VHH binders against DUF1769 family protein (duc2). Designs and how they scored, part 2

Target 1, 222 residues: DUF1769 family protein (duc2), of Schizosaccharomyces pombe (q9uua7)
Amino acid sequence: MKCFLICGSKKEPISINGTPNVVKSKYFEGDVKVRLRDYETPDEEYFEQSNDTCSIMIRGRFLPTESTLTADDILFGNQFEKPLRDVLPMGSNLLMKGLQYVDPSIEFDLYCDQPWAFSPFFATMTKMQVSDALLPMEYFEDHSSRRSQMQQQVIRQESSIDPNKYILADFCNPFFNPSTLSISIPYTKMSFSIKNYYNGQPLRYFCKTRDGNVIFAVEFDL
Key: E = the ipSAE of ESMFold2; O = the ipSAE of OpenDDE; V2 = 0.75 times the mean of E and O plus 0.25 times the DockQ between their complexes.

## First folded at step 1 (VHH)

Design eA2 (framework vhh_etentamig_d1)
Fold by ESMFold2-Fast, scan of step 1:
Structure eA2 (fold): chain B 222 residues (1-222), chain A 121 residues (1-121)
Amino acid sequence: as target 1 above (222 residues)
Amino acid sequence: EVQLLESGGGLVQPGGSLRLSCAASGFTFDDYAMSWVRQAPGKGPEWVSGISWNSGSIYYADSVKGRFTISRDNSKNTLYLQMNSLRAEDTAVYYCARGTYYDILTGFDYRGQGTLVTVSS
């Protein structure tokens, strides 16, 4: 498996479980680190304290824009270049209901020519810290309270992004494994592969504005 | 009871100037950062400017830098926005708000009723 960071016109390989990679865009300034539990080069320090299968950890600050960005204006999720293979309404609905137990704010359209699934950046984070200074890359205790507040759209729409604050966000969970393209249904012992639905295309995570401006993307070339 | 009351809005010609005031009551004014936020017709709210409790830190949106000046008088519990070189795009309802608009943790806990600024010939 190869992993790439896409930022503007630049696409560069990044090391899984390695050193953080710099992100410089019109909207964000910082770094990103990708971790996979079941990978050839282990990140034992992170995964000894975590039941997660993967992590995309983002550290930095959102930059000032001409129009004020709110917490509801930054999205994180997946977008595909081609239709998904053999996607049926009943099967896709069941899969997405499983994902919504983990992330109630997720929006999606799996049946269009370029399928997508996105959540507000500040609602889907499992762990986050906000500070006046850059913080070490680690888990934070305040994630539950902040996520709880940010899961309400009215709170996100009334909350503006502070360009003077540094954000450390860890998008992690124990349910989805990008290495195997499998998903575990929360609160059950059931899991299944979704690999056949990707139709040979890579898995990409995008951080973008609601208006469609890509801030950066992480690509897993499967 | 926290109260913020804006005044000073009105009709002004392009290139003109206006000074907005916000009278604060019901809290210790000099314990809080204050902001100005505007909302143009058909658009979402835009943070304009913020000032710390002691005026030591002042911030402006790029759209107003060099034209607008935020200030406060803690002895009078009053926030000000001096607006110079006004443009048609500055037409909006201007709100006084307690707190830093960009602070994602707290946001604004109180804002006023707003004052309308119309820039036209």
Scores: ipSAE 0.000, ipTM 0.099, lowest interface PAE 18.2, mean pLDDT 76

Design eA3 (framework vhh_etentamig_d1)
Fold by ESMFold2-Fast, scan of step 1:
Structure eA3 (fold): chain B 222 residues (1-222), chain A 122 residues (1-122)
Amino acid sequence: as target 1 above (222 residues)
Amino acid sequence: EVQLLESGGGLVQPGGSLRLSCAASGFTFDDYAMSWVRQAPGKGPEWVSGISWNSGSIYYADSVKGRFTISRDNSKNTLYLQMNSLRAEDTAVYYCAKGYDYVWGSYSFDYRGQGTLVTVSS
């Protein structure tokens, strides 16, 4: 498996479980680090503390723009360039119901010619911290009042993202198995191989604005 | 080989109109969504508009909404952008990109054309 960072017009390799890659775009500046359990170069410090199998950790700040960005304007999720293989017609629906239980804000259309699934960034991140200073890209536990604190900050800023604050966000889960290239359907006993499901195309996680401006993307070339 | 050839750019007065075209070859045009992306001098690329394979889904950036119209002709393997009420800030090189998101085109020379320059100035 190879992994790439897409930012602006550039595409560069990501060292899985290695040094973070720099993200510099019109909308965001910071770092991204991709971690996979049981990868050839292990990240033992993270995975001794985490039961997750994968992590996309994002650290940085959203930049001031000509148009005010709100928390709801930044999306995170998947978008595909061509239809997904029709090998799980009933299972695909079950997969999305499972994902919607975990993330009620998720919006999707898996049966169009370019399937997609997105949630607001601040809602979909598994755990997040906000700070006046850049925090280390290390394992951290979600604060029990994280969502409450973020809501208070967003309301105080009239739903605007504060460009003077740094975020540390971790999109992590135990569902992706990198050794078998399979995904477990949340809250079911089902799993499936992603190689056949994605019909030869790569798996990409996009961070983008609601009107379609890509901030950055992480590509898993399967 | 995937090839995209943009045309139709030029110098136009504020408030004027232009129609851009993109001729696609080397892939099954009807199977893919297409996008328009622009890049102003000294700035990064900005996604402008996208259209699905059958024209059933069409999206626009807020900066061009109500002024630009994207369309396609699958029988001619051609993508269009009708640009009305042009403003100085629309000055940019306009690129045709394979896929709904410009990321597939803008970071890969094989998946976007060489661009067409639009200059809006009096």
Scores: ipSAE 0.000, ipTM 0.133, lowest interface PAE 17.4, mean pLDDT 76

Design eA4 (framework vhh_etentamig_d1)
Fold by ESMFold2-Fast, scan of step 1:
Structure eA4 (fold): chain B 222 residues (1-222), chain A 124 residues (1-124)
Amino acid sequence: as target 1 above (222 residues)
Amino acid sequence: EVQLLESGGGLVQPGGSLRLSCAASGFTFDDYAMSWVRQAPGKGPEWVSGISWNSGSIYYADSVKGRFTISRDNSKNTLYLQMNSLRAEDTAVYYCAKEGSYYDLLTGYPFDYRGQGTLVTVSS
């Protein structure tokens, strides 16, 4: 699988489980690291401590915007090019609730033409002063506690993104595996493949503001 | 320029009450979580309480739970701290901070408070 960073008009290769790529956009300056579990070149330091199947981690600072950003205003999701009815032909209520649990931003209108799905907001976020040394991308102190807090919308809404501070933030979930294109339903043994939905299209994750301004994208060529 | 003006401190006897106020200006008050942070003589700063932008989430340090109440009035750009059953160990300079959140406290990130503070002295 090939992976690319898309930032404005630039497209450059990403080394999965390797060296971070520099991001310099209108809204963010820093770097990004893409990790996949069970990839040919493993990142054992990360995946020994994480049950996630993938991680897209950013480290840097958000630049000043017209309105104050919070952690709830930064989304990192996949945009499908086909309605959900093509992904879930049987329309199981359990499958729908499972997907909503994984990604609360998924619209359960089967006729939405371009749904957003899979890890729409920060799984974790840690703030740092700009004068301090940046935390390493292998930072796991209090990881489970920080993740539990980010799952609560009210805590994300009160977590302001201050342009005078650096952040280390992670976009991931344990339920969607981009390497196999499969989704696991929480609390069940049920999983299903969405491989046929993509039909040769690249898988793209967009980091964007809630009002639609794209910061950067990560593209997996399938 | 961010300006936070604390008031309401003073000398009070153990078991007494005080209400602190913080008048905010220079930023959109409704967009930020607000906190109270205190610094006792000879100690480092200690987070006391935090409130989300819409008052939907309110948090307290274990040392003040059940005794202090944080509130805000977004129409007046004002943050409050009602302090009841005050103890000698509550003696501190109390600061109003726009950078505080419950999430930041769980990660141990230090607050970047902006006010001049108001002194609360609890003595018998």
Scores: ipSAE 0.000, ipTM 0.106, lowest interface PAE 19.0, mean pLDDT 73

Design eB1 (framework vhh_etentamig_d1; at its last look DockQ between E and O 0.03; V2 from the best seeds 0.00; counts 0 for: pae E 20.4 > 2, grease 24.5 > 24.2, SAP .737 > .668, placed apart)
Fold by ESMFold2-Fast, scan of step 1:
Structure eB1 (fold): chain B 222 residues (1-222), chain A 120 residues (1-120)
Amino acid sequence: as target 1 above (222 residues)
Amino acid sequence: EVQLLESGGGLVQPGGSLRLSCAASGFTFSDYYMSWVRQAPGKGPEWVSGIYSGGSSTYYADSVKGRFTISRDNSKNTLYLQMNSLRAEDTAVYYCARDYFDWLSPFDYRGQGTLVTVSS
């Protein structure tokens, strides 16, 4: 598989388990790093500390705009160029209702010509830290303090995003393995392939504004 | 094998300037985000500035914006910090740090440090 960063008109390769890619747009300045557990160049230290199979880690800050950005103005999720195939045992709609139970903020439309599913950025990240510095002072203390700072944060939808704050956000999970294109069902031995689900198109994660402006995207060429 | 060696510190008067250097060895310097971190006597560490692997993006703590400039020369495996308009509050040991982008270990290595004293 190949992975790419899309920012504006630029599309550049991402080194999986390698160096971060710089993101510079009018809405965000920072970087992104993609990790996969089962990849030819391993990131053993990251994955030895967790059961996650993939990670999209984002670090930086949202930039000031003429109108103050709120937490609800920044979305993170998936958008497709053509219809998805319903090849899942439970059906696509049932799968999404399950995800909505875990993340009530998620909105989706899987039956349109260009299916999509998005949640507020601050609500969907598995681990997140907001700080006054790119490297917070807590990182020089014990790892327990660092871990507590990376716990999932809940930011109110109406809350303004402070452009003077830095964000470290990790979108990770132990259930989806992009290398094998499979999903493992929690608490069971059951797994199934989603290889045909995406109907030959790539899997993209978009960070965008609610009015549709793409800030950046990560593309997995499946 | 991995080494970060800071230099350029010293005694300087308020309003003066100083340039710090960090010589890196034992790893592919051009692949890493690099930072300057300082620790004042009796206080915890404070992040000062950071620069992305290619040198195109730089970031600064509010306390040093407009006064300090971070830069790098990947051909020489060297990180720099140009410090202007120095204040007594800038007195600290300055450390060069490599950041691999990991929430468990935000930087793998820190050098030995170089002392900057701003006094009359």
Scores: ipSAE 0.102, ipTM 0.494, lowest interface PAE 5.2, mean pLDDT 77
Fold by OpenDDE, look of step 2:
Structure eB1 (fold): chain B 222 residues (1-222), chain A 120 residues (1-120)
Amino acid sequence: as target 1 above (222 residues)
Amino acid sequence: EVQLLESGGGLVQPGGSLRLSCAASGFTFSDYYMSWVRQAPGKGPEWVSGIYSGGSSTYYADSVKGRFTISRDNSKNTLYLQMNSLRAEDTAVYYCARDYFDWLSPFDYRGQGTLVTVSS
């Protein structure tokens, strides 16, 4: 399995469990680190403190734009290039419920030509810290109230992104393992492979504006 | 509104055959994986068979494999289940279900069901 960072026209390899990759875009400057538990040379310190199996950590700041960006303007999620509707034996209900369980703010269409599932960035991040300075990735403050508040669109729309602030965010969960393309059902011992459901497509996590501008993407290619 | 309407159930002797139909409306039928599920008296729901949206791939529970055949006509928005060599243990209410999954969420939509009784 290979991992890549896509930023604009650039595609560069990500060293899983390695050093962060730099992100430079019109909308964002910072870096991204990908961690997988079941991969070579795992970050033991990180995973010792968490039951998560996958982590995409994002650090940096959103850059000034002509118009002030709000929390509602930034999305994070997945999009596929090809339809999945022909290769979904379990049906979308499981996927939907699973996704909604983990992220109640998620919106998706799995049956269109380019299936997608996106949530507001500021709602879907498992952990997030905002600061006046760039913080080490080892420092995290959990804001449980943030996620709850950011699930409300009105609140997101009223929340301006300060370009002078830095964010440290972690998109992580114990349910999905990109290395094996398996999903564990929360609070159960059940897991299933979704490898065949991707129809040979890479799995991409996109950070993008609501208007469709891609800030960056993390690609997992098996 | 999404609707699924099953038909074709009835009383049949062991070894007999039935063909169930499910008429779908209110959604793009051809985009969805469809399943047949059944529930016998006093038992939980059991997945019977599934078919991909394009109809090219079919799946069966071990209990019905080799005896039942699932098919679909997307032009008619109809799902079918051909049941051959029926057994007493096949007695159940049979449901047409959209996007079936057997443990976390059985379905997002299902019909009212059609009763199949296999008895001598």
Scores: ipSAE 0.000, ipTM 0.246, lowest interface PAE 13.8, mean pLDDT 85
Fold by ESMFold2, look of step 2:
Structure eB1 (fold): chain B 222 residues (1-222), chain A 120 residues (1-120)
Amino acid sequence: as target 1 above (222 residues)
Amino acid sequence: EVQLLESGGGLVQPGGSLRLSCAASGFTFSDYYMSWVRQAPGKGPEWVSGIYSGGSSTYYADSVKGRFTISRDNSKNTLYLQMNSLRAEDTAVYYCARDYFDWLSPFDYRGQGTLVTVSS
C-alpha cells in the first residue's frame, strides 16, 4: 500500500507512522500525519493508548479569507472517480445505518456515477483541540461536547473559524484493519475487504471548502 | 421516467392513524431500497424509515420507532407507511424515495409528497 498527501499541484509520499507532512494552501497551513496499526514500524506510543487502527491527524490553522469561514464551510470525506454500486456489499442499507450511527452528519451518494461521502470537518473529527499555541502531534483525548454541538447546522453556521487559533484534529477509528485491508462494520460481526470494495481506484480523503476548493487530500493507493 | 406518487395524507387528531402509499413507476421497483422522508414546516428533511428491496428488513428513526410500520408490495410497485399514535411533531410533508436519503439523490424522482397534519 502507498500513501500520498495531495496539496495544490503537489502529490508527495506520506511517511506512514513517521514524521508529519506539511500542508500549505490558500485555506490552511500545518501538518498531516497518517498512522496505521500493524504497518511497518507502528507508532507504539500512539497505539498503546488507543484501540483505533488508523489515524489521520491534522494540526495547524485555517488562514484568513475574504469572507470569514464558519464551521459549516469546511468538509472532510471521500470522493470517488468511478461507480461503486457494482462492488458494494449486498444489503448496503445496514452499512448506511452503521455510517450514520458513527457519523450522524455524514451525507453521501454511493450509488451514483461519481460516489461521494462528506461531513462537516468540525463534526466528523473524532477528537479535536483548539489552542492559542501549536499543539504536539501526539495522542490526546477529547471529552468536549464539540461533536454533539457540531451536528447541528445552525450551530456550525454561527461558529466562525478564528484564524488566530490552532487546531489539533484526529480522524481515527477502530474499524479499518491495515494488515488485512479490511473494514469492520460497527455493531455487527461483518467485515469486508477494501480491495474488494475499491474497483481499482484509490481511497482518497479530501479536506475541502463547501464551495469545492480542495485544501488537501490523503490518498491510499493499493 | 422514474416517478414516485405519494398519497394518503390528511388531517388527523393526536393519537390517530394514517396509512401512506407511494406508487412507483419507470424502474424495477423490486431491485431498489425504499425510504420515507419527511419535511416539517421550516425544517430540513428527516429520514423516517427504510426497507430492503425484498421487504425482509425494516429500519426506523428513533422518533417513530414502535409507532410507524414501513412495508412494500413488489407485485404492485407500492411502498407503504402505516402511522399510528400520531403526534403534533409528526406534522410534515412525507415523501417516498428510491434511495435512503432524498437530499443525497436527484430530486427529480421525488414526487409532490403528501401532507400529514396532526392537530387537536
Scores: ipSAE 0.000, ipTM 0.100, lowest interface PAE 20.4, mean pLDDT 79
ESMFold2 (binder alone), look of step 2: mean pLDDT 81; pTM 0.826

Design eB2 (framework vhh_etentamig_d1)
Fold by ESMFold2-Fast, scan of step 1:
Formats: structure tokens, C-alpha cells, sequence
Structure eB2 (fold): chain B 222 residues (1-222), chain A 121 residues (1-121)
């Protein structure tokens, strides 16, 4: 499996479990690191005490803009270029309702010409810390309480984003494994392969503004 | 043996209406989520609508939302699809489907034989 960072017109390889890739856009300045459990190039045991299989870690700051950006103006999620082939006829809606239980802020439309699912960035992160100083990528690995606890700062949706603060955000889940291209059904031991459902298109995670400006994307080439 | 038998299809003019029925047997109908799935000529299957076991929660594909209504009568083991404002693009074979985790791992084995809907003049 290959992974790429998309930022503006640039598309560059991501070293999975390796060195972070720099993100420099009009809206964000920082870096991104992708970690996968049981990958050929192992990490420093990031997942040893968790059930997570994938981590997209975003570190940096959102930059000042002419319009005031609120926390709810930044979205994170998936968007597809073309319809999903062999759309799961009855199970996908139930599966998405199950996922909405664990992420109540998620909005989606899987049956349109360009399917999508997004949540507010600050609401969907598994772990997040806001700081006056840039935190290390290994911050959540600390064997004290930080690794095992949800380190989300409550940021109100209507609150303005402080461009002088740095964020460290970790998007994890145990349900989708990009290495095996499978989804685990929430609250069961069952899983199924999704490789063919993407209709030859890659899986992408976008960070974008609510009005449609892409900040960056992480692409998993399936 | 699980059996699903669809009926109610036919030829209808654009803008017309049809009501599809699915008679279910061989399982406790009231315990299962039920769906309508369609397949147009030359296209793959498309999920159309679904209804939870109790009937109060319904879901629709964007292409049919506002035009189609799914319902069920658990006392009669019957699923319905009321189709209004029909368009040429709604032409398809319509299948009644029982929710089963087994279809996640292979071909869908828990759908009926289908009923053809043709929207044309």
C-alpha cells in the first residue's frame, strides 16, 4: 500500500511510520504523520496499548484569514471522485448509523455522484491537545495517562480559531484498517473487505473549509 | 426456507405512481430490517430504501427521497414501496431484501426474484 500527501498542486509520498511530511498551505502550517499497525516498517509501538489500527496525526496551526474562521468551519473526512461501485445495498446505511453513534457530528451522503462523509475537525479527532508551543509527534505515546486518555480540548463550534496556538490532533479508529482494506462492524468481531467498493479510486481523507477550500488530503492508494 | 415474493411492477407513464409489495415467509419478519434494491439495465444494484423492524425509522437514497415511501405491515409479513412522480430513470427490476450479515462476505443471497418497473410512454 502507498500513501501520499496532497497539498495544493503538490502530491508527495508519505513514509508510513516514518518522518512526518510538511504541510504548508494558505490555511494551515505544520506536518502530518501516518501510522499503521502491523506495517512492514514498524513504528515505536504507538498502538501497543490500544485497539487502533491507523493514525493520521496532524500538528501545526491554522493561519489567520481575512474572514474569521470558527472551529466549525474546518472539516475532516472523506470525499470520493465518483460513485461507489457495488454500493452496499442495505448494510451501508446501518453501518453508517452505527458509526454516527460513535461520531455524532458526522454528516454523509454515500449515494450521490461524489459520495462524502465529514465531521468538524475539532469534534472528530480521537485525541487533541492545544499548546503555546509545538508538541512532539510522540506526545500521546507517553506511558503516563496521556496515551490512554482522550486528550480533547473542548473547543466550542462558534469559537474563533486562535492562530497563535499549536494543535496536535490524532485521528484514530479500530474499525477501518487500510492495510487489509477491511471494515470491522462496530461492537462485533466481524469484518469485511471493501477493496472493490471504491471503484478503482483511492481512499482520501480531506481537511477542508466548510465552504470547500481543501487544506490538505491524505491518500491511501489501494 | 426464506422466501421473498415481490409484486406490483408494470408499465407506467412518467409522472405516474406504482405500489410494490413484498410477501415474506420463512423467518420472523418483525425482527428484521428490510430494504428495497433496484437494478436498471446495464447498471449495478442500487439500494433504494430501508425500514427498521418496528417501522418508525425509514431511510432513502437521494435519487428517490421525497418521491418514494417505504412501509411495512408486520401483522401481514409484508413490505411496501409507494412510488410517486416516477421518472424514466426509475426503470429497473425492484428487489425486496432481508438484512443479513452474510451478504457482507459474499453475493447477496437474501433477496427476492424481483418485479419489473418500466417508466415509458
Amino acid sequence: as target 1 above (222 residues)
Amino acid sequence: EVQLLESGGGLVQPGGSLRLSCAASGFTFSDYYMSWVRQAPGKGPEWVSGIYSGGSSTYYADSVKGRFTISRDNSKNTLYLQMNSLRAEDTAVYYCAKESLEWLFGPMDYRGQGTLVTVSS
Scores: ipSAE 0.000, ipTM 0.107, lowest interface PAE 18.2, mean pLDDT 74

Design eB3 (framework vhh_etentamig_d1)
Fold by ESMFold2-Fast, scan of step 1:
Structure eB3 (fold): chain B 222 residues (1-222), chain A 123 residues (1-123)
Amino acid sequence: as target 1 above (222 residues)
Amino acid sequence: EVQLLESGGGLVQPGGSLRLSCAASGFTFSDYYMSWVRQAPGKGPEWVSGIYSGGSSTYYADSVKGRFTISRDNSKNTLYLQMNSLRAEDTAVYYCAKGSSLRFLEWLSFDYRGQGTLVTVSS
C-alpha cells in the first residue's frame, strides 16, 4: 500500500509511520502524519495502548481567508473518483438515515457519479487539542466522543476559526484497517472485506471547505 | 551517531538578545523538521519553535512569537534561534531536537537532542 498527500496540484508520497508531511496552502499550515498498525515500518508506541488500526494526525493552524471560516465550514470525510458498487441500495439508505439521526451534521450522497460523505472537521476527529503553541505530533487529548469533543473544546459550528491557535487533531479508528481493506464489527471477532465496494479506486480522506475548496487530502492507493 | 551540539547561551539582561546555534551530524539534516525545546528550572520541557526541512515554514510558541526567529543553513547542517526582547521567564536550558516528536521518554533517550545550552535572563 502506498499513501500520498494531495495539496493543491501537488501529490507527494507519505512515509507511513514515519516523518510527517508538510501541508502549506492558503487555508492551512502544518503537517500530517499517517500511521497504520501492522505496517512494515512499525509505530509501536502509538499503538501499544490503543485498539486503533489507523491514524491520520493533523497538526497546524487554519489561516485567515477573504471570508471568515467557522467550525462548520471545514469538512472532513471521503469523496470517490467513480461510482461505488451498489450491493444493498435500500439497506445503505436506511443505515445512512440512522447515522444522520445520531450525527445530524453528516451529509452524503452515495449514488452520484462521485460519491461523498462529510462531517464538520471538529465533529469527526476522535482526539483533538487546541493550543496557543504548536503541539508535538504525538500529543493529543483523549475525548469520549466526537460531539463531546466539540463541546469540551468550545468549538461550535458557528464559531470562527482562530488563525492564531494551533490544532492537533487525530482521526483514528479501531474498526477499519486500510492495510487489509476490512471492517471489524465492534465488540465481535467478525470482520468483512470492503474491497469490492470501492470498485478498484483509491480511498481518499479530504479536508475541504463547505464551498468546495480542498485544503488537503490523504490518498490510500489500494 | 546522531549528534546535536548546542551553543550560544549565557547570561543576558531583560530586553537583551542572544543567538543560539545547533551543529547537527550523523543524519541527512536537510530531510528533517528541526525544533528548539527549552526546560526551565523545576519545570517540564516546552516546545519553543520549529522549522521544516526547506526552511520556508516556521512555527513558534505563542510565548515567543514576534520575539524569536528560527532559521537553518542546510549547507552547514546548522540550526539557529535568534532570541530578542528576552524576559526572565525565558530562563531555561535550550535544546536542539531532531523532528517534531517530543514524547518525554523518547526525547530524553534519543541522541536527537544535545546537551543543551543555558540561557539565564537576569538583572
Scores: ipSAE 0.000, ipTM 0.125, lowest interface PAE 17.4, mean pLDDT 74

